# Designs tried in a protein design chat: VH-VL binders against Protein-tyrosine-phosphatase MKP1 (MKP1). Part 29

Target 1, 143 residues: Protein-tyrosine-phosphatase MKP1 (MKP1), of Arabidopsis thaliana (Mouse-ear cress) (q9c5s1r149to291)
Amino acid sequence: ECSKVADHIYVGGDAVAKDKSILKNNGITHILNCVGFICPEYFKSDFCYRSLWLQDSPSEDITSILYDVFDYFEDVREQSGRIFVHCCQGVSRSTSLVIAYLMWREGQSFDDAFQYVKSARGIADPNMGFACQLLQCQKRVHA
Key: E = the ipSAE of ESMFold2; O = the ipSAE of OpenDDE; V2 = 0.75 times the mean of E and O plus 0.25 times the DockQ between their complexes.

## First folded at step 19 (VH-VL; framework fv_unasnemab)

Design k2 (from j2 with heavy chain Y103P; at its last look DockQ between E and O 0.90; V2 from the best seeds 0.00; counts 0 for: pae E 2.8 > 2)
Fold by OpenDDE, look of step 19:
Structure k2 (fold): chain C 143 residues (1-143), chain A 121 residues (1-121), chain B 107 residues (1-107)
Amino acid sequence: as target 1 above (143 residues)
Amino acid sequence: EVQLVESGGGLVQPGRSLRLSCTASGFTFGDYAMDWVRQAPGKGLEWVAEIRSKAYQYATYYAESVKGRFTISRDDSKSIVYLQMNSLRTEDTALYYCTRERPFQYYFDYWGKGTTVTVSS
Amino acid sequence: DIQMTQSPSSVSASVGDRVTITCRASQSIRSYLNWYQQKPGKAPKLLIYKASSLQSGVPSRFSGSGSGTDFTLTISSLQPEDFASYFCQQGYSTPWTFGGGTKVEME
């Protein structure tokens, strides 16, 4: 399922990533592929792609790429586009990045941002490592 | 001051190999993607290869013209990016520039002076 | 691959002139278009990124505009140091591609 999280942000898994009709029907213009080592950029002539090679592991460091991701989300917003953020299942990696963006952009706590994303994507479930990293980011931002 | 210094260019025969190096200084090397761009004599610019930072798992990308023959790599501990060129062809003759790029931005804000590669029989 | 068509290939101009260079992409690249200046025997220098953002240290007489497929680099009042070659480059998708270049030379 292609889950709308915010006005310009959609989240999902590979099943949606490889379905051009679903992406087009949702007005997607940009794609963030969190799992570039698994999923290709299926429709490079139709959408703008940026890819990450994130492992769904508690030891994977997502903090080092957050600001680059935020800039990309902001580029999409400024271009009046819509971004589809996907990993394999749309459960941990993709949702974690969107949660992080909401925390940064809207000043939301991790808990509030997580609940917001989960209300749109019921299966959202950042792994413990990602959650811990985002909570640490919250402490730094709010300190 | 950001500096990029290429080396390793030279004259080689077709089919031979050559390895270029680019030594970076004046910035946190490990935070940036590095690219090679070449320019044949009197011609325009051609992107060759890109290697991203550790944060992006050192992902690599290549122009179709060099795919399977060239390999880009980096040593962050030494602030060096390499271009291993195998099975060289006459059309690979060019000035090879090392460039810096920020991930997801894909513009080249700093360039070296280049190193010349000449492939001739 | 995305083809970048740059025009004109050369232009003769005088100091003080307004110079316009065009770059056309074979498909939409949104705003992911960058401009470079290259002087003889020198490496390229970044002028404009993301179609219209001026790189730090670049004179304000340089400006970029456009989106989608058509882009323009403008030099509002050509200075002696501006005689050089100029290249556009798309940062929309790999492989990254450059325009053929425009040589701005003295009339």
Scores: ipSAE 0.902, ipTM 0.953, lowest interface PAE 0.6, mean pLDDT 96
Fold by ESMFold2, look of step 19:
Order: sequence, then structure tokens, then C-alpha cells
Structure k2 (fold): chain C 143 residues (1-143), chain A 121 residues (1-121), chain B 107 residues (1-107)
Amino acid sequence: as target 1 above (143 residues)
Amino acid sequence: EVQLVESGGGLVQPGRSLRLSCTASGFTFGDYAMDWVRQAPGKGLEWVAEIRSKAYQYATYYAESVKGRFTISRDDSKSIVYLQMNSLRTEDTALYYCTRERPFQYYFDYWGKGTTVTVSS
Amino acid sequence: DIQMTQSPSSVSASVGDRVTITCRASQSIRSYLNWYQQKPGKAPKLLIYKASSLQSGVPSRFSGSGSGTDFTLTISSLQPEDFASYFCQQGYSTPWTFGGGTKVEME
């Protein structure tokens, strides 16, 4: 499903990413595609697309792009838009970025941000490398 | 001070190849996307190609008019971006600018002076 | 592809005049619109990004407004150094496209 995590942030998998009616019914204006290797920009005329090329691997470094992602989420919020953040199944990559954003914007610990995202999307499950990276950078994103 | 210096322009026959270079200085080159934008004599601006930084897996994008003929690349150790231009056409005649861009922001905050490419028989 | 239409193609104006240039996108680009100045024989220079944000070092007489499809660049009091061509550019989706330009000329 298309899970609402914040007023401007929605999370899901490729099944939602390729369903225009679900995206429009949720008022989506922007798409962050975490898997540009695999998923195309399905509705380029309808939504603003930005892409990342993340693998769901413990060795994938997500910290190097976090502030670019935070800026994009803030741009969407300032425009009163709604962003749909997706990977293949909406479990690890997309949820990890949203967890990081909540840690940064709300000053939450990793555990609190994770529980917040998991309460909105029960299948949220960052891989162990992503979880470790977010725990390691917790002081940095709170600074 | 940010500087972008293009080179490699010249007069070439249709069907030939040319490689443009852009040497960057005054900033951390590896943190930025780099683009080529061209301007035909007396005409407007046309975006040509983009290459993203290492953090974005060096992803590349091309205008449809050059796709399959031009290749953008970069050497972060030398702070150089290249444009390999194959199968040149008279329509490719332009002043070619090197530009700097942030990956998600898509505005061009610094421009070189450009290098002229003339494709004529 | 998103077409960007600028108007007017040229403007004759005097020092001290208020100059307004418009840019229209063929579809909504929200606020992803940038403005550039190009003086004769020189490269373009960024003036405004994200519709209304002034680039560092750009005089405050330049301002940008608009969202969606219609955007405006305003020069509140034209100075001699402002006689140049101006281009809009959308940063909404690839390919990144430019307007056809507006030449601001003396008289």
C-alpha cells in the first residue's frame, strides 16, 4: 500500500509507483525513486521525479546522499507538495531514508523514528547495514 | 574562486569526432554534477548532457538530439569533465559551455566561457 | 518534453525603467524555474533559482515570482549594466529546457 508517514511523505513499493490512480488519490506531486537501476519514471508528465541508485545491501552507503534527500523533502514540504518515496517493496531502502529524515527534522533517535515509520508501515525493515549506518550517524544528523 | 575552462573545440567535417574537455578548479569537483550546454550562433541555449557525482553512481543523461552520438564522462582525480562527440552534424555547430549543478537542484550556478565547435564541409 | 515560452522576445527600455519578463511552461513545473542573464560575448550567469530565490551577489533590484506554469522576472529600476539577454530554464524534469530568451535593449 501507499503508507502516509508524515503530512508530506508517503512510502511504498513499485506496485504503488506504477498505479497512477493511487498516487493521484493521495495527492502525490513528487516521486523519489530509490531504485533508478530498475524502476522507470512511470508517469513523467504527472509527477516530478528524482532518482537514486541504491542496492538493498548492508554494504550500500546511504549516508553520503542524506542531506541532498533532506533538502528535497524540505523543498516538497515548502511547496505544500506530497512526496512518494519508493523502492521495490517499500521495506528497506525507502523506509531508511524516511527514518533518517525524521531523525534529522524531529530530533528523534533511530529507535523512535523507526517505530514511528513502522507504525505507519508495518513491513518497514531497514537492512542491518542501513540500521547500523543510521545509528552511527545519529549525532551527526542531530547536529 | 570557481573556474571552469573548456577546450578542444575547432572546425571539423560532418561525420567526424571531437572531444571537449572542461577543467574545474576552486571547489570540491567530486561533490557536483557537471553539464554541457550549447548555444548556436545568434540562438538560445540547449542543454546537451549531464553526469552526476560518484555518490550518484556517475549517472548520465542526454538530450535526444545527441543521444547515441555524444558521451559525457569525468575524471575526478584530474577535476575534468569530457564530452566525446561522434558522428558530428552541421546542426551541432555551437558554443559549448561547461556548467556546474547540484544533483537534485538542477540549476547551473557556474559557467565556463565556452569552446566553439564548427561542423562544416 | 516541457516547452518554455518567453515573452517578449525583446524589450526597448531606458535606465530607471521597470522591466518585466515572463516565462510560461507547457505544463506545471511547480517552482522549479531558474533565470539567467547573458551579456553580449559572455556566458550566462545565474540570477534566480527556484522561481524566487536570489543568487548570492545578484542586486536586489532583480526579483522572481510565479509558480505552476507562469513566471516573472522583474528588474525594478533598470541600470546600464542590465542591458542583456535573459533566459528562463526549468529544473522539473529531464531534458532541462530553456526559454527562447528576452533581449533587453536601450531605446
Scores: ipSAE 0.495, ipTM 0.832, lowest interface PAE 2.8, mean pLDDT 91
ESMFold2 (binder alone), look of step 19: mean pLDDT 95; pTM 0.955

Design k3 (from j2 with heavy chain K54Q Q57R; at its last look DockQ between E and O 0.86; V2 from the best seeds 0.00; counts 0 for: pae E 2.4 > 2)
Fold by OpenDDE, look of step 19:
Structure k3 (fold): chain C 143 residues (1-143), chain A 121 residues (1-121), chain B 107 residues (1-107)
Amino acid sequence: as target 1 above (143 residues)
Amino acid sequence: EVQLVESGGGLVQPGRSLRLSCTASGFTFGDYAMDWVRQAPGKGLEWVAEIRSQAYRYATYYAESVKGRFTISRDDSKSIVYLQMNSLRTEDTALYYCTRERYFQYYFDYWGKGTTVTVSS
Amino acid sequence: DIQMTQSPSSVSASVGDRVTITCRASQSIRSYLNWYQQKPGKAPKLLIYKASSLQSGVPSRFSGSGSGTDFTLTISSLQPEDFASYFCQQGYSTPWTFGGGTKVEME
């Protein structure tokens, strides 16, 4: 399922990532592939791709790539585009990045941003490592 | 002050190998992707290879013209990016630039002076 | 691969002239277009990124515009130090590709 989280942000898994019709029907223009070592950039002639190689592990550091990701999300917004953020299942990696973006852009707490994403993507469930990292980011931003 | 200094260029015969190095200074090297871009004599610019930072799992990308022959790598402890060039061809003759890349925007904001590679029989 | 067609290949101009260089992509690259200046015997220098953003330290007489497939680099009033070659480059998708270049020469 291609889940709309915000006006220009959609989240999902590989099943949607490899379905051009679903992506086109949702007006997707940009794609953030969180699992570039597993999933290819399926439709490079149709969408703008950026890829990450994130492991779904509590020890994976997502803080080191957050600002680059935020810049990409902002570029998409400024271009009046729509970005599809995907990992394998659209559960942990992709949702964590979107949660982080909402925390940063909207000043939301982790809990508020998580609930917001979960309301759109019911299966959203950042692993404990990602959740802890985002909570630490919250403390730094709001300190 | 950002500085990139290439070395390792020279004259080689076709089929031989050469290893280029680029030593970086003036910035946190490990935070940036690094690229090689080449320019044949009197010609335009051609992107050759990219290696991303540790945060991006040192992912590498290559131009089709060098894929399978060239290998880009980096040593963050030494602030060096390398280009191992195997099975060199005459068309690989060029000035090879080391460049610093900005993520997700993919522009090259700093360039070295280049090192010359000449492949000739 | 995305082909970048740059025009003209060369242009003769005088100091004070308005100079316009065009870059066309074989497909839409949105705003992921960058411009470089290269003087003889020197490495390229970044001028513009994301189609219209001026790189720090670059004179304001340089400007970039465009989106999609058609882009323009403009030098509002050519200065003696501006005689050089200029290249566009797309950052939309790999492989990263450059235009063929435009040489701005003294008339």
Scores: ipSAE 0.893, ipTM 0.950, lowest interface PAE 0.6, mean pLDDT 96
Fold by ESMFold2, look of step 19:
Structure k3 (fold): chain C 143 residues (1-143), chain A 121 residues (1-121), chain B 107 residues (1-107)
Amino acid sequence: as target 1 above (143 residues)
Amino acid sequence: EVQLVESGGGLVQPGRSLRLSCTASGFTFGDYAMDWVRQAPGKGLEWVAEIRSQAYRYATYYAESVKGRFTISRDDSKSIVYLQMNSLRTEDTALYYCTRERYFQYYFDYWGKGTTVTVSS
Amino acid sequence: DIQMTQSPSSVSASVGDRVTITCRASQSIRSYLNWYQQKPGKAPKLLIYKASSLQSGVPSRFSGSGSGTDFTLTISSLQPEDFASYFCQQGYSTPWTFGGGTKVEME
């Protein structure tokens, strides 16, 4: 399922990532592949690809790459593009990045951003480590 | 503030090897992707290789003209990026620049002065 | 691979002239086009990134425009220090590729 979370942000898993028709029909222009060690860049000639190598593990540090990801999301928005953010299942890694973006861009708490993403994609479920990291980011901003 | 200093260039015969080094300072080296870009005498610029930071799993990319012969690597503890150049050819003759790369937008915001590699008989 | 074609290969101009350099990509690169200046005997210097964003410290007489496949670097009033070679570069996908360059030289 290709879940629209924001005007320029779509989330899903590998099944959508390798389906050109779904990507084209949703007007996707950019891909953020969170799992570069597993999923290739399926349609390099059709979409702009950027890759990350995130493990779905509580010990994986996602905070070190967040501002690069935010800049990329903003770049896509400024171009009037649409970015498809994916991992394997579209549950933890990709949704965590989108939650973080909403926290940063919209000033939302982790809980509010998570519920917003979950309302658009019901299976969204960041792992415990990602959730803790995003809660810590919230405290740093408003502490 | 930001400085990139290349070394290891020289004159070498075809088929031999050289190893270029680039020492970085004035920024948090481990946070950045690093590249090599070359310029043959009187010619334009040609991107050679890229290595990403540890956060991006040191992913590497190469120009087709150097794949299988050149290897980019880095040592974050020393703030050095390397270019191992094997099976050198006369067309590899160039001034080799070390560059710092901006993630996801892929532009080269800082350049070293370069180190010259000359491959001839 | 994305081919970058610059035009013209050289320009003869005088101080005060408006200089326009073009760069064409072999496929859409959206806005991922960067411009560099290289003065004789020196390393390249970033001028413009993402088609139109001015790098810190670059004079406002430099501007970039374009999207998709066609891009332009403009120097609104050429200064003596602007006699140099200029290169475009796409940041859309690997391999990163440069245009062939445009030499701006004194009349």
Scores: ipSAE 0.585, ipTM 0.857, lowest interface PAE 2.4, mean pLDDT 91
ESMFold2 (binder alone), look of step 19: mean pLDDT 94; pTM 0.948

Design k4 (from j1 with heavy chain H57Y; at its last look DockQ between E and O 0.86; V2 from the best seeds 0.00; counts 0 for: pae E 2.4 > 2, grease 19.1 > 18.9)
Fold by ESMFold2, look of step 19:
Structure k4 (fold): chain C 143 residues (1-143), chain A 121 residues (1-121), chain B 107 residues (1-107)
Amino acid sequence: as target 1 above (143 residues)
Amino acid sequence: EVQLVESGGGLVQPGRSLRLSCTASGFTFGDYAMDWVRQAPGKGLEWVAEIRSKAYYYATYYAESVKGRFTISRDDSKSIVYLQMNSLRTEDTALYYCTRERYFQYYFDYWGKGTTVTVSS
Amino acid sequence: DIQMTQSPSSVSASVGDRVTITCRASQSIRSYLNWYQQKPGKAPKLLIYKASSLQSGVPSRFSGSGSGTDFTLTISSLQPEDFASYFCQQGYSTPWTFGGGTKVEME
């Protein structure tokens, strides 16, 4: 399941991340691997990879890396690319980053961005800590 | 003003160890990834190692030619990057530069003047 | 690993000349190509990042172009301070790799 969330943003799990045909059929040019200790860069010759090392834990701090992620998403958008954002199952870590981006780029509240992502990917379910962090930083990302 | 000052170079015999230091100033050191790049006499540039910031769990990357022998590390409280070089070989002879980058684009926007390592019997 | 091939290896030029340096990647690196200048006895200095973006403080006579596998650095009117070596570097994937360099020398 490779879920299109925005013109340049797709979300999924490891099953999609290791399937070159699905990635190519969706026109993917870039990959953000949220679980660099767990999943390798499967197709290093075909796609641009950048990695993060996130645990799916309420105590994991995702706010410290958000602006680097936003910059990467913007680089992809500006070169007319398509980025596939993944963790293991495409439920919490990857969707949380995409929710944060929509809050920043589109000026949406956390609730609006979450519902938008969930409408595109029904299993989206940021853990309680990620949700709390995004709610708390809402005013910062809307600057 | 960004400043990177390398030290710890010298003449050593093959098989020995050496530790390079890079002292950083003029920027928020803890926000940046730091790299070592080397240049053998009369040769081009070779990337050696990278260490990411705390936000990226101090993740490290190494060139294949040094993997298992060199270790990059950092002390954010002192704004210092280290390169521990073990099992040195004559082909490690080079001028070693400390460099800075922040973005996923991996360009090196500031460079130190370098410190020379000579590995010879 | 991504090989970066630079040409020419050297060029003799006069002040005022237009100088063009080419860099070719062994695979597409999209726009993730950077250019550096290295004067004798000095550390490299970033000139251009992301193929065509000029680093702050770099004179406008320097420009970069290209995407995919083929990239060009152009000096529109060579100045005395531009006699140096120039290196391209890909920022697409590890290991980060540099071209072999191009030495721009006084004729």
Scores: ipSAE 0.535, ipTM 0.839, lowest interface PAE 2.4, mean pLDDT 90
Fold by OpenDDE, look of step 19:
Structure k4 (fold): chain C 143 residues (1-143), chain A 121 residues (1-121), chain B 107 residues (1-107)
Amino acid sequence: as target 1 above (143 residues)
Amino acid sequence: EVQLVESGGGLVQPGRSLRLSCTASGFTFGDYAMDWVRQAPGKGLEWVAEIRSKAYYYATYYAESVKGRFTISRDDSKSIVYLQMNSLRTEDTALYYCTRERYFQYYFDYWGKGTTVTVSS
Amino acid sequence: DIQMTQSPSSVSASVGDRVTITCRASQSIRSYLNWYQQKPGKAPKLLIYKASSLQSGVPSRFSGSGSGTDFTLTISSLQPEDFASYFCQQGYSTPWTFGGGTKVEME
């Protein structure tokens, strides 16, 4: 399912990433592929792609790419576009990045941002490593 | 002050190999993607290859014209990016620039002075 | 691949002139268009990124505009140091591609 999380942000898995009709029907203009080592950029002539090679592991460092991701989300917003953020299942990697963005842009706590994303994407479940990293980011931002 | 210094260029015959190096300083090298861009004599600019940082798992990308022949790599401990060029062709003759790339925006904000590669029989 | 077409290939102008260079993409690249200046015997220098953002240290007489497929670099009042070649580059999708260049020459 292509889950709308915010006005310009959608989240999902590979099943949606490879379905051009679903993407177009949702007005998607940009795609963030979190698993570029598994999923290709299926429709490069139709959408703007950026790819990450994130492992779904608690030891994966997502903090090192967050600012680049935030800039991309802001670019999409400024262009009046819509971004589809996907990993394999749309459970951990993609949702964690969106949670991080909401924490940063809206000043939300991890818990509030997570619940917000979960309300739109019921299966959202950042792995413990990602959750801990985002909580640490929260402490730094609000300290 | 950001500095990029290319080396390794020279004159070689077709089919031979050459390895270019670019030594970076003045910034946290490991945080940035690095690219090679070449310019044939009197011609325009042509992107050659890109290697991303550790955070992006050192992902590499190549122009179709060099795929299978060129390999881009990096040594973050030395702040060096390399371009291994095999099976060189006359059309590979160019000034090769090392450039620093900005992620997700994909523009090149700093350039070296370049190193000349001449492929001739 | 995305083709970038620059026009004109060359332009003769005088100091103080308004100079306009155009870059057209073969498909929409949104705002992911960058401009570079290259003087003879020198490496390219970034002028504009994301179509209209002025790189730090670049004089305000340089400006960029456009989105989608058509972009423009403008030099409001040409200075002696501005005689050079200019290139556009798309950062929309790999492979990254450059325009053919525009040489601004003294009239």
Scores: ipSAE 0.879, ipTM 0.947, lowest interface PAE 0.6, mean pLDDT 96
ESMFold2 (binder alone), look of step 19: mean pLDDT 94; pTM 0.946

Design k5 (from j2 with heavy chain A59S; at its last look DockQ between E and O 0.90; V2 from the best seeds 0.79)
Fold by OpenDDE, look of step 19:
Structure k5 (fold): chain C 143 residues (1-143), chain A 121 residues (1-121), chain B 107 residues (1-107)
Amino acid sequence: as target 1 above (143 residues)
Amino acid sequence: EVQLVESGGGLVQPGRSLRLSCTASGFTFGDYAMDWVRQAPGKGLEWVAEIRSKAYQYSTYYAESVKGRFTISRDDSKSIVYLQMNSLRTEDTALYYCTRERYFQYYFDYWGKGTTVTVSS
Amino acid sequence: DIQMTQSPSSVSASVGDRVTITCRASQSIRSYLNWYQQKPGKAPKLLIYKASSLQSGVPSRFSGSGSGTDFTLTISSLQPEDFASYFCQQGYSTPWTFGGGTKVEME
């Protein structure tokens, strides 16, 4: 499903990513594809795409791309658009980036941001590596 | 001071190969995506290829006109980006620029002086 | 692919003139439009990014506007060093494409 997490942020998996009608019905204008090495940019004439090649591994470093991702989310917001953030299943990679954005933009703790995302997408479950990285980011931001 | 210096251009026959290099300095090379953009004599600009930083898993993207023939790569330890050009065609004749890219925004803020590639029988 | 159409292809102007260059995209590219200046025998130079943001070091006489499909680069008062070619480029979707260019010549 295409899960609305915030006013301009939606999260999901490949099943939604390849369904143009669902994306259009939700007013999506931008897409962040977290798994560009697996899923193509299906509808390049309809949406603005940006792609990442993230592995769903605890050893995958997501901290190094967070600020670029945040800038993209802010661009979408400033353009009055809606972004769909997807990975394969919408469980770990996509939700982790959205959690990170909420932590940064709203000043939320990891736990609060995670619960917020989980309330919108029940299957949200960042892998332990991503969770640890975000917790470390929290310490830096609030230090 | 950001500097990009291209090399490796020359005259080759169709079907041959050529490898371009771009040496970067004046910035943290490994943090940036790098692109090749070419300009045929008296013509406009054409994007050729992009390689992203380690943070983006060195992912690569190509123009359709060069896909399967050109390969972009990088050596961060040497601050060099390469363009391996195989199966060259006459229409590949151009001045090839190396440029630094701002990812997600996709503009090119610094350019080299270019290296000339001429493909002719 | 997204086609970028620039107009005019060339313009003759005098120092002090207001010069306007237009770029039209074949589809909406939102604000992902950049402008470059290229002088003869030189590499392109970034002037404007994201439609209206002035690149650091670029004179304030340069400005960009527009969104969606129609964009404009304006030189409020042309200077001698501004005679050059100008290109727009979309950063909306791959392949990244450039306009055909506009040559600003001395009248």
Scores: ipSAE 0.865, ipTM 0.942, lowest interface PAE 0.6, mean pLDDT 96
Fold by ESMFold2, look of step 19:
Structure k5 (fold): chain C 143 residues (1-143), chain A 121 residues (1-121), chain B 107 residues (1-107)
Amino acid sequence: as target 1 above (143 residues)
Amino acid sequence: EVQLVESGGGLVQPGRSLRLSCTASGFTFGDYAMDWVRQAPGKGLEWVAEIRSKAYQYSTYYAESVKGRFTISRDDSKSIVYLQMNSLRTEDTALYYCTRERYFQYYFDYWGKGTTVTVSS
Amino acid sequence: DIQMTQSPSSVSASVGDRVTITCRASQSIRSYLNWYQQKPGKAPKLLIYKASSLQSGVPSRFSGSGSGTDFTLTISSLQPEDFASYFCQQGYSTPWTFGGGTKVEME
């Protein structure tokens, strides 16, 4: 399922990442692949790919890359593009990055950003480590 | 401010190895991806290799022309990026630049002066 | 691989001239096009990133435009220090490829 979370941000899993028709029908121009060590760039000639190597582990540090990811999401927005952010299931890694972005861009608390993402994608469920990290850095990510 | 100083170039016969190093200063080295870009005499620029920072799991990428022969690595404690060049060919003759890369937009905002590698019989 | 084609390969110009250099990508690279200046005997220096953003410290006489496949670098009034080679480079997808260069030389 390809879940629209913001005007320029869509979230999903590998099943959607493999489906060019779904990506094109949603006007996707950019792909952030959170699991580049597992999932390849399926349609390199059609979309702009950027890859991360994130483990879905409570000990994985996502805060160190957040501002790079925010800049990329803003770059996509400025180009009038649409970014598909995915991991394997579209549950933890990809949703955590999008939650962090909403916290930064919209000034939302973790709870509000999480509920917003959850309303758009019901299976969104950051692992405990990601949730703790975003709660702890909440002041730093707010713009 | 930002400085990149390459070393380890030289004259070498085909089939031999060289290790290039690049010492960085004036910025938080551990936050940046680093690249090697080369320029053959009288020719244009060719990207060679990229290594990401620790936050990006030190992932590496290579130009097709050097895959399997060259290895990029880094030592963040010393602020050094390396290029191990094995099975050198005459086509590898070039001035090798160390560069700093901007994540996601992939432009090279700082360049060293380069170190020359000459591969000749 | 994305091929980057620069035109012209060289241009003769005088101080004060407006100089335009073009770069074409073999496929859309959206706005991920960067421009570099390389003076004789020196390393390349970033001028413009993301097609039109001017790098800090670069004079305003340099500008970039374009998106998709066709891009231009313009020097509005050529100065003596601008005689150099200019390269475009795509940051859209690996491998990061460069154009063949444009040498701007004194007429």
Scores: ipSAE 0.645, ipTM 0.872, lowest interface PAE 1.8, mean pLDDT 91
ESMFold2 (binder alone), look of step 19: mean pLDDT 94; pTM 0.949

